# Designs tried in a protein design chat: VH-VL binders against q9umr5. Part 375

Target 1, 268 residues: q9umr5
Amino acid sequence: SYKPVIVVHGLFDSSYSFRHLLEYINETHPGTVVTVLDLFDGRESLRPLWEQVQGFREAVVPIMAKAPQGVHLICYSQGGLVCRALLSVMDDHNVDSFISLSSPQMGQYGDTDYLKWLFPTSMRSNLYRICYSPWGQEFSICNYWHDPHHDDLYLNASSFLALINGERDHPNATVWRKNFLRVGHLVLIGGPDDGVITPWQSSFFGFYDANETVLEMEEQLVYLRDSFGLKTLLARGAIVRCPMAGISHTAWHSNRTLYETCIEPWLS

## First folded at step 17 (VH-VL)

Design ye81 (framework fv_nofazinlimab)
Fold by ESMFold2-Fast, scan of step 17:
Structure ye81 (fold): chain C 268 residues (1-268), chain A 123 residues (1-123), chain B 112 residues (1-112)
Amino acid sequence: as target 1 above (268 residues)
Amino acid sequence: QVQLVQSGAEVKKPGSSVKVSCKASGGTFSDYAISWVRQAPGQGLEYLGEIIPIFGTANYNEKFKGRVTITADKSTSTAYMELSSLRSEDTAVYYCARTKYDIWEGFSDFDYWGQGTMVTVSS
Amino acid sequence: DVVMTQSPLSLPVTLGQPASISCRSSQSLVWSHGNTFLNWFQQRPGQSPRRLIYKVSNRDSGVPDRFSGSGSGTDFTLKISRVEAEDVGVYYCMQGTHEPYTFGQGTKLEIK
């Protein structure tokens, strides 16, 4: 019998996008109960991430309670950040594999068509003025906007990512770290041809320094300080890194080779 | 200048499908989401779904139970709404309208509309 | 789904007099801490809807100052300070805060 799988979608997305993923799971692990959560679909995916975390939390509680042997999470793009927070705020989660599909774990900083679509009159260099305002923090995309040229503003203004990454102090940080460390496996997936997540290494906890040079996870202060447990998980052998070239942002959930290589091995 | 031009009136039989087009000009097709809204004779407005052409992503009103499909053709700057398994209750004027997702200015919902396409479903 | 309720449904008005249309939502339309996506549309006979007001109180370019929107949370109002003959038509409120987007049933404004 396979553990149930809970799927959390991304920005401007819905359960419909995961029909190929469901097909792959059914083929390799027949009988798996897969629940794709239809919460915060489409426009509602722009709601503040803490609001989304609360809604998804209420939805996953009964699913986890029904599966005492554990569950797996597959979380796509922005949904990976929702799942990061779920694992931290839930004192009783029973997640075995947390599979993160191209999620901006250290944040987003890029001049992509996606950015232009949401900020048609702005350049990435100016977004800190919008995103680090109270107005901007009402939108999910700004909750993980991480301008490497204005780290002081990011640390002060980010209502979500800076807190969940332990980059700014929070009263619940110790409890959040303890809860997150209960995860069985952290499976990180991403790649250079994504075209949306910038830098793509953000999916692996890498990010730009002030000169826009990418520093990998092991060079990040959050890792070195073990702020939410990355160093402990890596030492435990619980972090899996699965980079793959040739996959665009909207194809992570519909590529068979990616599924067989990076996802299938972690669905027990 | 902003202009959304829709295809002409259609008469369809019950159980068939209809595909209505909406061509965008006078702005950029890629800068906006295109939504579809219908209005039955003498009735109010009802939302069907929207597409973000630049990314090819679409979202639908669950009420239509998988009967509606919205697509976009970037080469012709045209969005399409296909409604299947037609019933007499689907007789309506179908409108396309554009929405701008601007975080700084806020969302600009349905700021410009097409002229409408009458779809009649009769046996 | 969010239910949008308009009143009155029929609004006969004398030329030059003010008119007021109410719109009530079954759920708060506030997007987190302040943004509220409530819109007002005018549909003249035989024409497509035209947006008058967006985000509660912002008037679209080309819309006369006699049109104004107000409200918060679940209660919203569209006011016309001095009704003119070209104002005849059906007025709809519409919420964009929750999916699916929903419209009020419409208020038919007629000249007496």
Scores: ipSAE 0.663, ipTM 0.828, lowest interface PAE 1.6, mean pLDDT 91

Design ye82 (framework fv_nofazinlimab)
Fold by ESMFold2-Fast, scan of step 17:
Structure ye82 (fold): chain C 268 residues (1-268), chain A 123 residues (1-123), chain B 112 residues (1-112)
Amino acid sequence: as target 1 above (268 residues)
Amino acid sequence: QVQLVQSGAEVKKPGSSVKVSCKASGGTFSDYAISWVRQAPGQGLEYLGEIIPIFGTANYNEKFKGRVTITADKSTSTAYMELSSLRSEDTAVYYCARTKYDIMEGFSDFDYWGQGTMVTVSS
Amino acid sequence: DVVMTQSPLSLPVTLGQPASISCRSSQSLVWSHGNTFLNWFQQRPGQSPRRLIYKVSNRDSGVPDRFSGSGSGTDFTLKISRVEAEDVGVYYCMQGTHEPYTFGQGTKLEIK
């Protein structure tokens, strides 16, 4: 029998977006119990990420408790950051595969349509003014805004991403690292044609330096310091990288070839 | 000048589907989310769902999931609400309304409404 | 779902006198400090709803200053300082903090 799958959606999204993913799972792994969490749908996806983590935690605890053989997580876009935090704050998670589906794991810095829609009078160069305020940190998108030109402000003001990535010290960092390292596989998916996640390499823990040159995961301080366990997971053979070109941001959960190549192998 | 113009009245049989349109002008379509709200004769207001046309993302009130589908055509600045498996209790005036998601200024909910479309479900 | 409860449901008022409508939510509508998404709508007979107040106390452009909104947390009030004949209609409060958005049952304002 297959392990249960828990799906966590992204910004402005809902469980309806995953109907094709559920069809694919049912075809290749019949009998899999798939739970798409209908929490923080639509507008509520803009709630602070720590609030979302608390709500999703309450929902996943009974599912994990009923599955002693373990569960898999499929976490799309912003949902991948929620799942990152869940794996760190839960002392008792039994997640085998954590499948991060085009999630901005090192943050976002881009002039995308989503940014312009939510901040119609702002550009990426000046968004740090609102996002790194207490007001901005009450919105999920600002919780992972990572301006490479104002790294001091990001490190000081980010209430979420800088903490879960170990870029700023936290009293619970050692426990969060220990908890995260219990994951069986970290499956990273993303690609250059996403059009929303900027830089797209953020889905693979790469990000801009101060000159907007992308540095890959192995060049990041969080990896080199092993702040939350990436270096340990890679050494263990637990990190899977699955980049795919030709897929736009809203198509990751409905592309059959992507599913067969990057997701299906990890749903034991 | 802001205007939301809806399609005309419909009379449908139980079990059929209805598709109501809402054509936006004055910058509404690109800058706003479009929501659908209904009102049964002599009753209050009930939310069905919302679409963000520029991204094509939609979310629905759980009560209507599986029966309601909201879509958008950016080329004609038109949003559509389709309700299937119609019942007599679906008889109502259906409204579209716009919402602005501006994090700096705050959300502006339902600032302008369409004129309404009467949908009558009877055998 | 968040339940929105209005009182009174029927409000007969003499022209020129004040009117007050209460709206109570089953849970807090605070999104963050300064951001509470409670709105008030007016629906005149045979017309579409028209927004009067957004974010608790902000009047829409063109709405007379005799309309005011106030409240916090779970308790909100719409006041009309001097009722005019054009104010006849049904008034709805609406919360936008939690999905799905929900409306109060409506208060019918009538002239005596």
Scores: ipSAE 0.714, ipTM 0.848, lowest interface PAE 1.3, mean pLDDT 92

Design ye83 (framework fv_nofazinlimab)
Fold by ESMFold2-Fast, scan of step 17:
Structure ye83 (fold): chain C 268 residues (1-268), chain A 123 residues (1-123), chain B 112 residues (1-112)
Amino acid sequence: as target 1 above (268 residues)
Amino acid sequence: QVQLVQSGAEVKKPGSSVKVSCKASGGTFSDYAISWVRQAPGQGLEYLGEIIPIFGTANYNEKFKGRVTITADKSTSTAYMELSSLRSEDTAVYYCARTKYDIIEGFSDFDYWGQGTMVTVSS
Amino acid sequence: DVVMTQSPLSLPVTLGQPASISCRSSQSLVWSHGNTFLNWFQQRPGQSPRRLIYKVSNRDSGVPDRFSGSGSGTDFTLKISRVEAEDVGVYYCMQGTHEPYTFGQGTKLEIK
């Protein structure tokens, strides 16, 4: 039989957004137990990411305990960052495939509809002033705001992303790396037509340098230093990259071709 | 001038579904979340769910056990609330209301409301 | 779910006199540094609710100065310094910090 699948949603989402994904899984892997975690829905998706990690951790523990052969995670958008932290803080997880569905793994720096909606009077160039304050760090979107022109402030003020990426030191870094490395497969999905994740290569651990030139994963210090295990996973053959053009941010969980190409092969 | 204009009164049979509309004007439809709240005759206010039209995302009060669906049509600046498997206790006035999610200023909950739509479920 | 409890539920007042309504939440409504999402609404007979106060103490445009909100954490108060005839109606507190959003039972303010 198939391993259970746990789904973690994104910003302002709920379990209802994954109806098509559940349909696809049921068609190709009938009998799979799929649990879409109905936590931090809507407004609560703006709660600090460490608070979300704690809540999702409590929810996944009994699911993992009941599945001795392992589980799969499908984590969408902001949810992919929650799952990154879960894999690091849980010293007993049994995750086989971690499927990251268009998540800003190296952060976000874009003047998109999300920014305009949440910060209607701010420009992306000025958001560092609010996001890198204690006030801003009480909101999930600021936990992964990564201004390439103020990297020093990002490194010192980010309470979440800089720590889980090993870009800033943390007492638990060695344990977090050991825990993360237990994952069977890291499946990275994203694409140029997403329209929200900026740069879109953030879904593949690429990001802007100070001149807003995108450097890919293998050029990142976090990869070169193997800060949380990316280089080790790649050497193990455990990283899968599945870019796809033509898919907008809200369509990743409802595109059949994307599912068949990038997700289905990793659901044992 | 901000206006939320709702569709007219409905009379429904038990077990059927109802779909109420809420058309936004004045403010930019895409700048706000649209929530649905009901009020049974002579009773208090109860939250059903909310949609963010610009993202197409919706979330719901668990009490309605998957019976409520909220959608938005950006081309007509209209939000919809559909409630299925109707029961006599679903008889109520259904309101739409808007919310602004501003991180700096703080969230502005339910600043403007529609006129309400009376839904009567015959026994 | 967060339970919102109002008192009193019935509030007869004399014109020109002050009125006060209390609202208590079953858990803290503090989100973060200065953000507490507690709102007050007025519903006049036959009308839609109208927001009076948002974020504990911020008065909406067009709401008379006689209305004020205060409180913190789990205890909140709406005060009317001098009640007028048009103030008749039901008043609701509402929390937006935790999903699902929840309302108090309502306080019916009547003259005399």
Scores: ipSAE 0.745, ipTM 0.868, lowest interface PAE 1.3, mean pLDDT 92

Design ye84 (framework fv_nofazinlimab)
Fold by ESMFold2-Fast, scan of step 17:
Parts: structure tokens; sequence; C-alpha cells
Structure ye84 (fold): chain C 268 residues (1-268), chain A 123 residues (1-123), chain B 112 residues (1-112)
């Protein structure tokens, strides 16, 4: 029997976007109980990420409690950040595979259609003025805005991402690290043709330096300091990196080849 | 001027499906979300769902989830609402309406509406 | 779902007199930092709805000054300072703070 799968969607998404993913899982792992959480749909996906984490936590507790053998998480886009926080704040999670599907794990910095849609008169170079205010931090997209030219402001003002990445100190950091390290596998998926996640290497814990040169995970201070367990997980053989070209942001959950290559092997 | 122009009236049999269109003009289609709202004869307004056309992402009122599908064609600036397994209770005027999600200015809900499409479900 | 309750449901009014419609939500409609997504719509007979007021008190372009919106939290009011013949129709409040978006039952404004 297969472990249950919990799916957490992204910005403005719904369970309908995962119909192909559910079909693929049913074909390869028939009988799997898949729950796509319909929380924070539509505009509610713009609510502060800590509020979303609390709501998703309440929803996953009974699912995890009913599955003593463990569960898998598939978390898409912004949903991958929600799942990272869940794994840190839950001292009783039993997640085996955490599959992060094109999620901006080190943050976002790009003039994409999402940015222009939500901030039509702003450029990426100016968004730090809005996002790093208390008012801006009441919106999920600003919780993971990471301007590499104003890293000091990001570190001080980010109420979510800087804390879960251990880039700014938090009283619960040691407990969060211990909890996160209980995960069986961290499966990172993303690619250069995504078109939304900027830089795309953010899905693999890479990010821009002050000159907008991408530094990979192993060059990040959070990895080198092992702030939340990435170095420990890599040494344990628990991190899987699965980059794939040719996939746009809205297609990660509906590409059969991507599913067979990057997702299927981790659904026990 | 911003205009939302909907397809013409439909008469459908119970158990069939209907697909209503909403063509946007006078603005940037990709800058807006398109919502669908219905009104049964002599009754109030009921929300069905919303699509963000540039991303193809949609969310639905739980009452209609599994029966309603909202799609968009960016090349023609047209949004569609398809409702399946039609019942006589689905007889209503179906409206599309536009929403702007602007973080700085705040959300502008349903600022422009289509003219409505009468869908009659009868044998 | 958030329940929106309007009163009165029927509002007969004499031409030139003021009219007031109340709208109450079952939950607070405050999103954050003063953003409250409460809207008012007018539907004239045989026409599609037209937005009059957005975010509680902001009047849409082309809407006469005699229309005003007010309120906070869960209690909201639409006022017409001097009713004119073209104001006949059904008025709906609508909340956009919580999914799914919900409308009040409607208030039918009639000339007596």
Amino acid sequence: as target 1 above (268 residues)
Amino acid sequence: QVQLVQSGAEVKKPGSSVKVSCKASGGTFSDYAISWVRQAPGQGLEYLGEIIPIFGTANYNEKFKGRVTITADKSTSTAYMELSSLRSEDTAVYYCARTKYDILQGFSDFDYWGQGTMVTVSS
Amino acid sequence: DVVMTQSPLSLPVTLGQPASISCRSSQSLVWSHGNTFLNWFQQRPGQSPRRLIYKVSNRDSGVPDRFSGSGSGTDFTLKISRVEAEDVGVYYCMQGTHEPYTFGQGTKLEIK
C-alpha cells in the first residue's frame, strides 16, 4: 500500500491544476490516497505565509495522524515555501518525501508577469521599498521577495523567508532544524525555462549575489552554516536534484516525462 | 472604453453541457482576472469562479467544483465558462466580470460586467 | 461561506427623499491595514449589474455624488441622498475578502 500524498498549490492556483498529476499517480501507484488542499485558493494565496502555514498545519495534522507509515508532500511554487515551514514548525510530522516543484526556496527577484500583474507600476529594482515595509509583509509574495542589492533590508524585514532559511536568528531555529531533518527525502525540481521563478536556481537553493551572479546551494551561507539542515541532508544522501529544461511554470504538474523522471521514484 | 461581450443565449437539455464566452476589449486582457456570476430568474447573484488568464490558473466556488470549468484564450482575449451535468436549477443569466489585483491600490472587484448570457435548461 | 445580510429587502421611497441600505457580514471583511473589500452594485431592470462603490466608500467614475458608502468590520451602509427615477432597481452588497465571494440578497428600490 502506498503512503498518502498531500498536495499544496501555488499562487492563485486550485486543485483543478493537479488533475493530470493525480492521473499519473493513479496510473503508477494505484490506490494512493491523494489530498489536494483547497486552502488559501485564489486571492487568499496572497495572505501572509505564516497565516497560510497555520491553516495548512491544521489540515495536515489529521491526515498525518491517520498514516503512521508516513506521508509524502508535493508542493508547487509558493506552496513549496509553505511546506518548508510546515516541516520546521511541526515537531510531529511524519513526511517521507518532500517534493518541491519549482519553488523559490531562496526567494524571488525578477520582472515577471506575476510581479507586473500584482505591482503594475513597479520595477523589480524598486519593489524592496514596498515589500520590506510592515505593510508589504502582509502579502505572501513579499514574504519571499529577495532583493540581492538590498540584502541588509531583506535580512531585517523579511518576516518569513529569512527566518525559515536561518538567514536571520530566531529563538526556535534549533527546534526547526531538528524537525526539518526528520524528512526522508528532499526532492528539488525546477528548470531554466520556467519563466516565473527568478533566478530559476532558487528552486535548488541557488541565488543571486550582489552582482546578480548565481551562486549554487553549496556556496550559500545557509548551506555552509547548515542553518536548517541542508548540509546534513546532502551528506545523508537525502537531497535529490532533478532539473529539467523545456517546462514553463504552469506545466510542472502536468508533464508526464517530468512526473516519471522526478516525482514517481519518490512515491513509495 | 472597456467592454466585456458575451456569447448569445443557449437552450440546453438536462444532463448536457453549456460553454459561454466573454470577450474583453478596450484594455489589457492579461492585466485582469475574469469572474463568472449567475442569476436565476427573479433571484440574487451567485459566484461560480475566477480565472487569471495570463497564467491559466482558476479557482472555483466549492458548490460548483467538478461541474464548472473556466478557461481563457489569450490570443483572442476571451474567457470561457463551461458548466456540465445541467439541471433545471441551472437556468439563469450568466455574467462575466473583471477584477484587478493591484497590491498598492487594493483589489478592484468586478469593475466591469458583460451583458449576460441567458442559459435555459429544459427538455 | 461568509453570509451577507441586507436590510431592508424592499425599499419604497418617494422621489427626492433619501434612501439607506444596510449590509451586515457574518465575519469581519478587513484584509489588512485598512483594506476592506466591500462593494455595492446597482442592477436596473433588464440590465447587468453596475458597480457603484468599491472598498467600502470609493465611488466609481461616472457614479453620481448622491451615492455614498460607509462602514467598517461587519456593518456597512449605502446611502442615496436624493433618490431619482433612474435609481429604481436592485442593490447588492458583495464581499471579496473571503473565498468564495458572496453577495447580499438584494434590496429592491421602488418609487412609491
Scores: ipSAE 0.752, ipTM 0.872, lowest interface PAE 1.3, mean pLDDT 92

Design ye85 (framework fv_nofazinlimab)
Fold by ESMFold2-Fast, scan of step 17:
Structure ye85 (fold): chain C 268 residues (1-268), chain A 123 residues (1-123), chain B 112 residues (1-112)
Amino acid sequence: as target 1 above (268 residues)
Amino acid sequence: QVQLVQSGAEVKKPGSSVKVSCKASGGTFSDYAISWVRQAPGQGLEYLGEIIPIFGTANYNEKFKGRVTITADKSTSTAYMELSSLRSEDTAVYYCARTKYDILPGFSDFDYWGQGTMVTVSS
Amino acid sequence: DVVMTQSPLSLPVTLGQPASISCRSSQSLVWSHGNTFLNWFQQRPGQSPRRLIYKVSNRDSGVPDRFSGSGSGTDFTLKISRVEAEDVGVYYCMQGTHEPYTFGQGTKLEIK
């Protein structure tokens, strides 16, 4: 029998987006119990990420309790950040594979269509004025806005990402690291043709420096300091990197080749 | 300036499908979500779902999940709502309406509506 | 789903007099930053709905100032300070805070 799979969706999304993913799992791992969490759907996905973490945590607890052999998480886009926090705040999670499907793990900094849609008069260069205010931090997208030209403001104002990445101190940081390190596998998926996640290497814990040059995971202070366990996981052989070109942001959960290459091997 | 123009009335048999179109003009199509709402004769308004054309993502009211499909063609600025397995209870005027997710100055839900499309399901 | 309850369902009113419609939601419509996505629509006979009020109290462009909205949390009111003949129709409240979006049953405003 296969371990249960829990799916967490992204910004302006719902369970319906995963119909193809469910078909693929049923074909390769028949009998797998897949739960797509229908919380914070559509516009509610703009609610603060800590509020979403609490709601998803309450939904996930009974599923994990019924599966003593463990569960897998598949977390798409913004949902990957929710799952990052879940793994840190839950003292008792039994997650084997955490599959992060094109999620901005080090944050977002780009002039994308959804930025123009949500903030039509703003550009990426001035969004820091809104996002790093207390008002802005009430919106999920601002919780992971990471302006590389105002790193001091990001570190001081981010109520979510800077804390979960260990970039700013938190009383629970040691416990969060211990909890995160219980994960069996961290499977990172993303690619250059995503078109939304900027830089796309954010899905692999890479990010811009102050000159907008991308530094990969191993050059990040978060990794070098092992703030939440990335260096330990890599040394353990628990990090899987699966980049794929040719896939746009809304296609990660509906591409069969991607599923077979990057997801299927980790659904024991 | 903003207009949503819908396709004409349809008469369908039980068990068939209907596909209604909604063409947007007077604004940038991709800046908005297009929602679908129906109204049975003499009854109130009921939400079916919406599509966000720039992402190609659609969200549905759970009541209609599996029967309703909402799509968009950005090149023609047209949204479509297809409802399958039609029953006599599906007889209604179907409206498209625009939603703009503008956080500054705030969200605008259903600020402009199409003229409506009467769908009659009878044997 | 959030249930929206309107009262009265039928509202006969004398020309020039004020009219008031109540709307109650089964759960809070407050977004985390304090904004409330409660809208009011007018539907004249044979026409599509037209939005009058958004976010509880904000009047849409072109809507006469005799229309006003108020309320908080779960209780909301639409007021017409001086009813005119053109106001005949059905009025709906609608919540946009929780998906699926839901509407009240409608209040039919008639001149007596």
Scores: ipSAE 0.029, ipTM 0.596, lowest interface PAE 6.3, mean pLDDT 89

Design ye86 (framework fv_nofazinlimab)
Fold by ESMFold2-Fast, scan of step 17:
Order: C-alpha cells, then structure tokens, then sequence
Structure ye86 (fold): chain C 268 residues (1-268), chain A 123 residues (1-123), chain B 112 residues (1-112)
C-alpha cells in the first residue's frame, strides 16, 4: 500500500501538465492515490504566494488527515515554494517525501523568455524597482525575485521568500523551523539545461553572490545559521540531491529517466 | 494587422473527435495566450480552456476535463483545440481568442477573435 | 464557478435614445490592488464577438465614445448614450478574475 501523493503545479500550469507523471507513478506504484491540486491554475498562479499557501493548505488538510501513515508532495517550479511554506505553517503535517521539482528555492534572477513575457520592457538589472514595491509584491513571481545586487532591498521588501528562508526575522520563525523539520526527506531536483530557473543551482539552495558567482547551499548564511533546518536535515541524511542535464523547464514532469532516477525511489 | 484564422466547418458523428485550428498572424504568436470559447446555436458563450504557447502550458474548464485538449505549434503560429467523445450538445461555433499577460500593461482579455468554426454533431 | 447575470435579456430601444445593460457577478471581481477584469463584448448577427470595454471602464481603440462602462465589485453597467442602427446585436459581459472565465447570458439589443 503506497502513501498518497499530492502534486502542486507551477506558473500558468494545471493538473494536465502532469499526465505523464501520473502514468509513471501508476506503472511503478500501482494503487497510489495521486491528487493533483487544481487551485490557482492559469492566471491565478500570479496571485501572491501567501494567498496561494492559504488555499493549498485548506486543500491538503483533509488529505493528510485521512492518511495517518503519511503523504508525499511533488511540487513543481513555483509550486515548490508553496510547499516550502506549507511545511512551515502547518503544525500537523505528516509529509514523508517532499520532492522539489526544479523550484527556485533561493529565488530567481534571470533574463529568461519567461520573465520577458510578463515584463517585456524590463531587464533583470532593473526589475527590482518593480518587484520590491508593495504593488509588485502582489504578484507571485516578484515574491521570489532575488536580485543579488540589491540584497538589502530584497531583505526589506520580500514578503515571502526572505521570510520562509529565515533571511529576515519573523515572529513565527521558531515554529516554522520546528514544523519544517518534521519532513522525512527533502528531494531536490534540477539541472543546468532548465533554461528558466536562474541560477539553476537555486533548485539546490545555491545562489549568486554580489559578483554573480554561484555559492552552493553549504556556503549560504541560511544553511550556516540553520535558519529553517537545512543543516539539521543534511546531518540527518534527509536531503537528497538529484541533478540531471538535458531537461528543459517544462519537461521535468514528463521525462521517464528523470522519474525513475529522482522521483520513483522516494514514493513509498 | 492582427488576424486569427480558423479552419473550416466540420460535420461529425456522435462518439468521434474534432480538431479545430487557429492560425495567428500580424503579431508575435508567443506574446499571447490563446483561448477557446464555444457558442451553441442561439445560446451564449462558454469558455473551454487556454494555452500559453511560449511555455507549452494549457489549462481547461473542469466541465470539459478529459475531453478537451489544447495544443500549439510555434513553428506555424497555430493553436489547436481537440474535443473528443462528441455529443449532439457539442454542436456549436468554436472561437479562438487571444489574451496578453503583461504585468506592467495589465492583462488584456480576448482583444481579438477568430472568425469561428461551426462544428455540427449529428448522425 | 462565478455566475454572471445580465439584465435585461431583451432590450428594445428607440433610435437616438440611451440604453443601459446591467451585469452582476456572484463573487467580487477585484483581483489585486483594485484591478477588476470585467469586459464587455458586442456580437453583431453572423459575426464574432468584438471587445468594446476592458477592465470595467476602458474603451478599446475604434469603439465610439457613446459606449461607456462603469461599476465596482460585483455590479457593472454598460451604457450607450445614443443608440445607432449599427449597435444592433447581442452584448455580453465577461469576467477574467477567476478561472474558469465566465460570460453573462447576453442581452439582445433591438431597434423598436
């Protein structure tokens, strides 16, 4: 009997993007109850991440309550940040494997077609002027915009990512850390050919310094201070890193080799 | 000049499927989302779903879940809507329409429409 | 799903007189910082819908200034200050704030 799987999608996405993923799970773990949450689909994926967290929380509570043996989360792209917050704000989650599928866990800083589509007249160097305004923080993509050249503004203005990463103080930080640490496994997936997540190492808690040199997770202040439990999880052997080359951003949920290598082993 | 040009009328039997095309010209295909809307004879407008070609992502009205599939071919600037398991109730004019998601300009919903494709389901 | 209710469904109007169409949503259409995605479309007989108004009150290029939109929250109005013969058709309100996007049932404007 396999634990239920809850899937959280990304920007402008819906449950239909996961058709192949569901086929793979059914083939390798027949009988698994998979729930793909059709909340904040399409345009609504641009709503503030804290609003999305509240909605997804309401949807996952009854699923977790009915599965006392535990559940698994597969959270894609922006959805991985929603799941990060869910694990922190829920005092009673019973998540075994949290599978983060190419999610910008330390934020985003890139001039990709993705960003140009939403901000066609902006470059990565000037987007901080929009994103770090109160107006910009009403859009999900700005909630995880992390400009390494304006880190002071990021720390002061980010209403979401800086708080869940413990980069700025919050009254609930101690409780959020305790809740997050209840997760069984943190499975991090990503790769250099993603083409959207910039830097791609953000999926593994790496990020740019002020000179745009990537520093890996173990060199981040968030890790060194153990702000939300990364150092504790790594010491427990609970962090799994699964990088794979050759996979574009929209293909992570439809690549069989990726599924067999990085996802399948963590679906008990 | 912006145009959305749709494929010609179709007559289908119950239980079959239909695939309607919508070719965009006069603008950059990848700058827009393409939505599909239908209108039964003498009735109002009903939303089916939307595709964002630049990301290859589609989302659908739950009413049509499992029956509708929307795809896009960037090389030909063409979006497709396929509807399966056709019933007589699916007889309608099917329209494509475009939407722009520019956060700074704000969202521009359904600013241009195709000419429509009549799909008749009868035995 | 958000239900959009139009009134009246049939609107006979004398040429040169004003016309008014009401649209009510079952939920607030305010999205973020007051942005409200309420649109008005005109469909002339045998033609595709054409957008007249977007975001409650903004008139599309080429749409005559006799058309105006107003409203907030859940109650919206499309007004035609002086009806012309070319205005005959069905008018639809549409919300884009919540998925799935939904339309009103339509108001048929006819010259009496």
Amino acid sequence: as target 1 above (268 residues)
Amino acid sequence: QVQLVQSGAEVKKPGSSVKVSCKASGGTFSDYAISWVRQAPGQGLEYLGEIIPIFGTANYNEKFKGRVTITADKSTSTAYMELSSLRSEDTAVYYCARTKYDILEDFSDFDYWGQGTMVTVSS
Amino acid sequence: DVVMTQSPLSLPVTLGQPASISCRSSQSLVWSHGNTFLNWFQQRPGQSPRRLIYKVSNRDSGVPDRFSGSGSGTDFTLKISRVEAEDVGVYYCMQGTHEPYTFGQGTKLEIK
Scores: ipSAE 0.689, ipTM 0.853, lowest interface PAE 1.8, mean pLDDT 92

Design ye87 (framework fv_nofazinlimab)
Fold by ESMFold2-Fast, scan of step 17:
Structure ye87 (fold): chain C 268 residues (1-268), chain A 123 residues (1-123), chain B 112 residues (1-112)
Amino acid sequence: as target 1 above (268 residues)
Amino acid sequence: QVQLVQSGAEVKKPGSSVKVSCKASGGTFSDYAISWVRQAPGQGLEYLGEIIPIFGTANYNEKFKGRVTITADKSTSTAYMELSSLRSEDTAVYYCARTKYDILESFSDFDYWGQGTMVTVSS
Amino acid sequence: DVVMTQSPLSLPVTLGQPASISCRSSQSLVWSHGNTFLNWFQQRPGQSPRRLIYKVSNRDSGVPDRFSGSGSGTDFTLKISRVEAEDVGVYYCMQGTHEPYTFGQGTKLEIK
């Protein structure tokens, strides 16, 4: 029998967004219990990420308790950051595969249609003034806004991403690292044609330096210091990197080739 | 069209405080930064500070720090400027002016002004 | 603080003739992404200031085309191609790039 799958959506999503993903899972792993969490749907996805983490935590506890052999997480876009925090704050999670679908794991620094809707005159170079304010940190996108030209402000003002990445100290960091390291597999998926996640290598823990040159995961201080366990996971053979070209941001959960190549192998 | 309407003239004693209001009508109040600028009789224009109501942030000219407080009430689309410890040198016309809020919080262009409020500080 | 210096401070001009006012800032008004927040205001006797020009050269709606702004960096000019009687008043340049925002000392334009 297959382990249950829990799906955590991204910005402005609902369970309907994953209908193709559910079809693929049903075809390749018939009988799999898939739960798409209907929390923080639509505009509520703009709520602060720590608030979302608390709500999703309450929803996943009974699902994990009923599956002593373990569960899989499929977490899309912003949802991948929610799942990162869930794995850190839960002392008793039993997640086997954590599948991150094009999630900005090191943050976001790019112009998007969403950004233009929320801040009509915003350009990526100027958003730091809004996002690194107390007001800005009440919006989920600002919780993972990572301006490479203002690292000092990011480290001091980020209430979410800098903490879960261990870039800024937190009293619970040691416990969060221990909890995160219980994950069986960290499956990272993303690609250059996403068009939303900027830089796209953020989905693989790469990110811009001050000159907007992308440095890959192994060159990041969070990896080198093993702040939350990436180096340990890689040494265990527990990190899977699955980049794919030709896939736009809204297509990661509805591309059959992507599913067969990057997701299906990890749904034991 | 947006109009900024200020409260009426005030005569105050030295050492007292004055609170001037600026009511916006016609447009969306929360889209604008509201700045306060004064002009002493026969003199030029001097910036006191501003508020961006949507962010709840107020910034002040260092010259007036500790004496000026700028607030906004979004429910009535009204900004307020309170100046305390009044001196005779504070006798001036006080103007509110707006800047349509952009991502650059540090810039202002004062596209529309109130009619001004004369504040006289005398014994 | 950025110091804004205007010249001339007094500008007597004959009706129908051109007028020109200079404004110099003590430091560059170019923001890091290329915008220059230099504005020009007119204050007629007994009235509140009215913006004529924003971002160096953009004319506000309802402002006659005889008014034009130009300049870059630290040096700016307001020109009136043909002065009319209603143009009497004090003209101020203002920088909106650096807090605290500052104004020039004003140029009084008079007919004569």
Scores: ipSAE 0.006, ipTM 0.404, lowest interface PAE 13.2, mean pLDDT 87

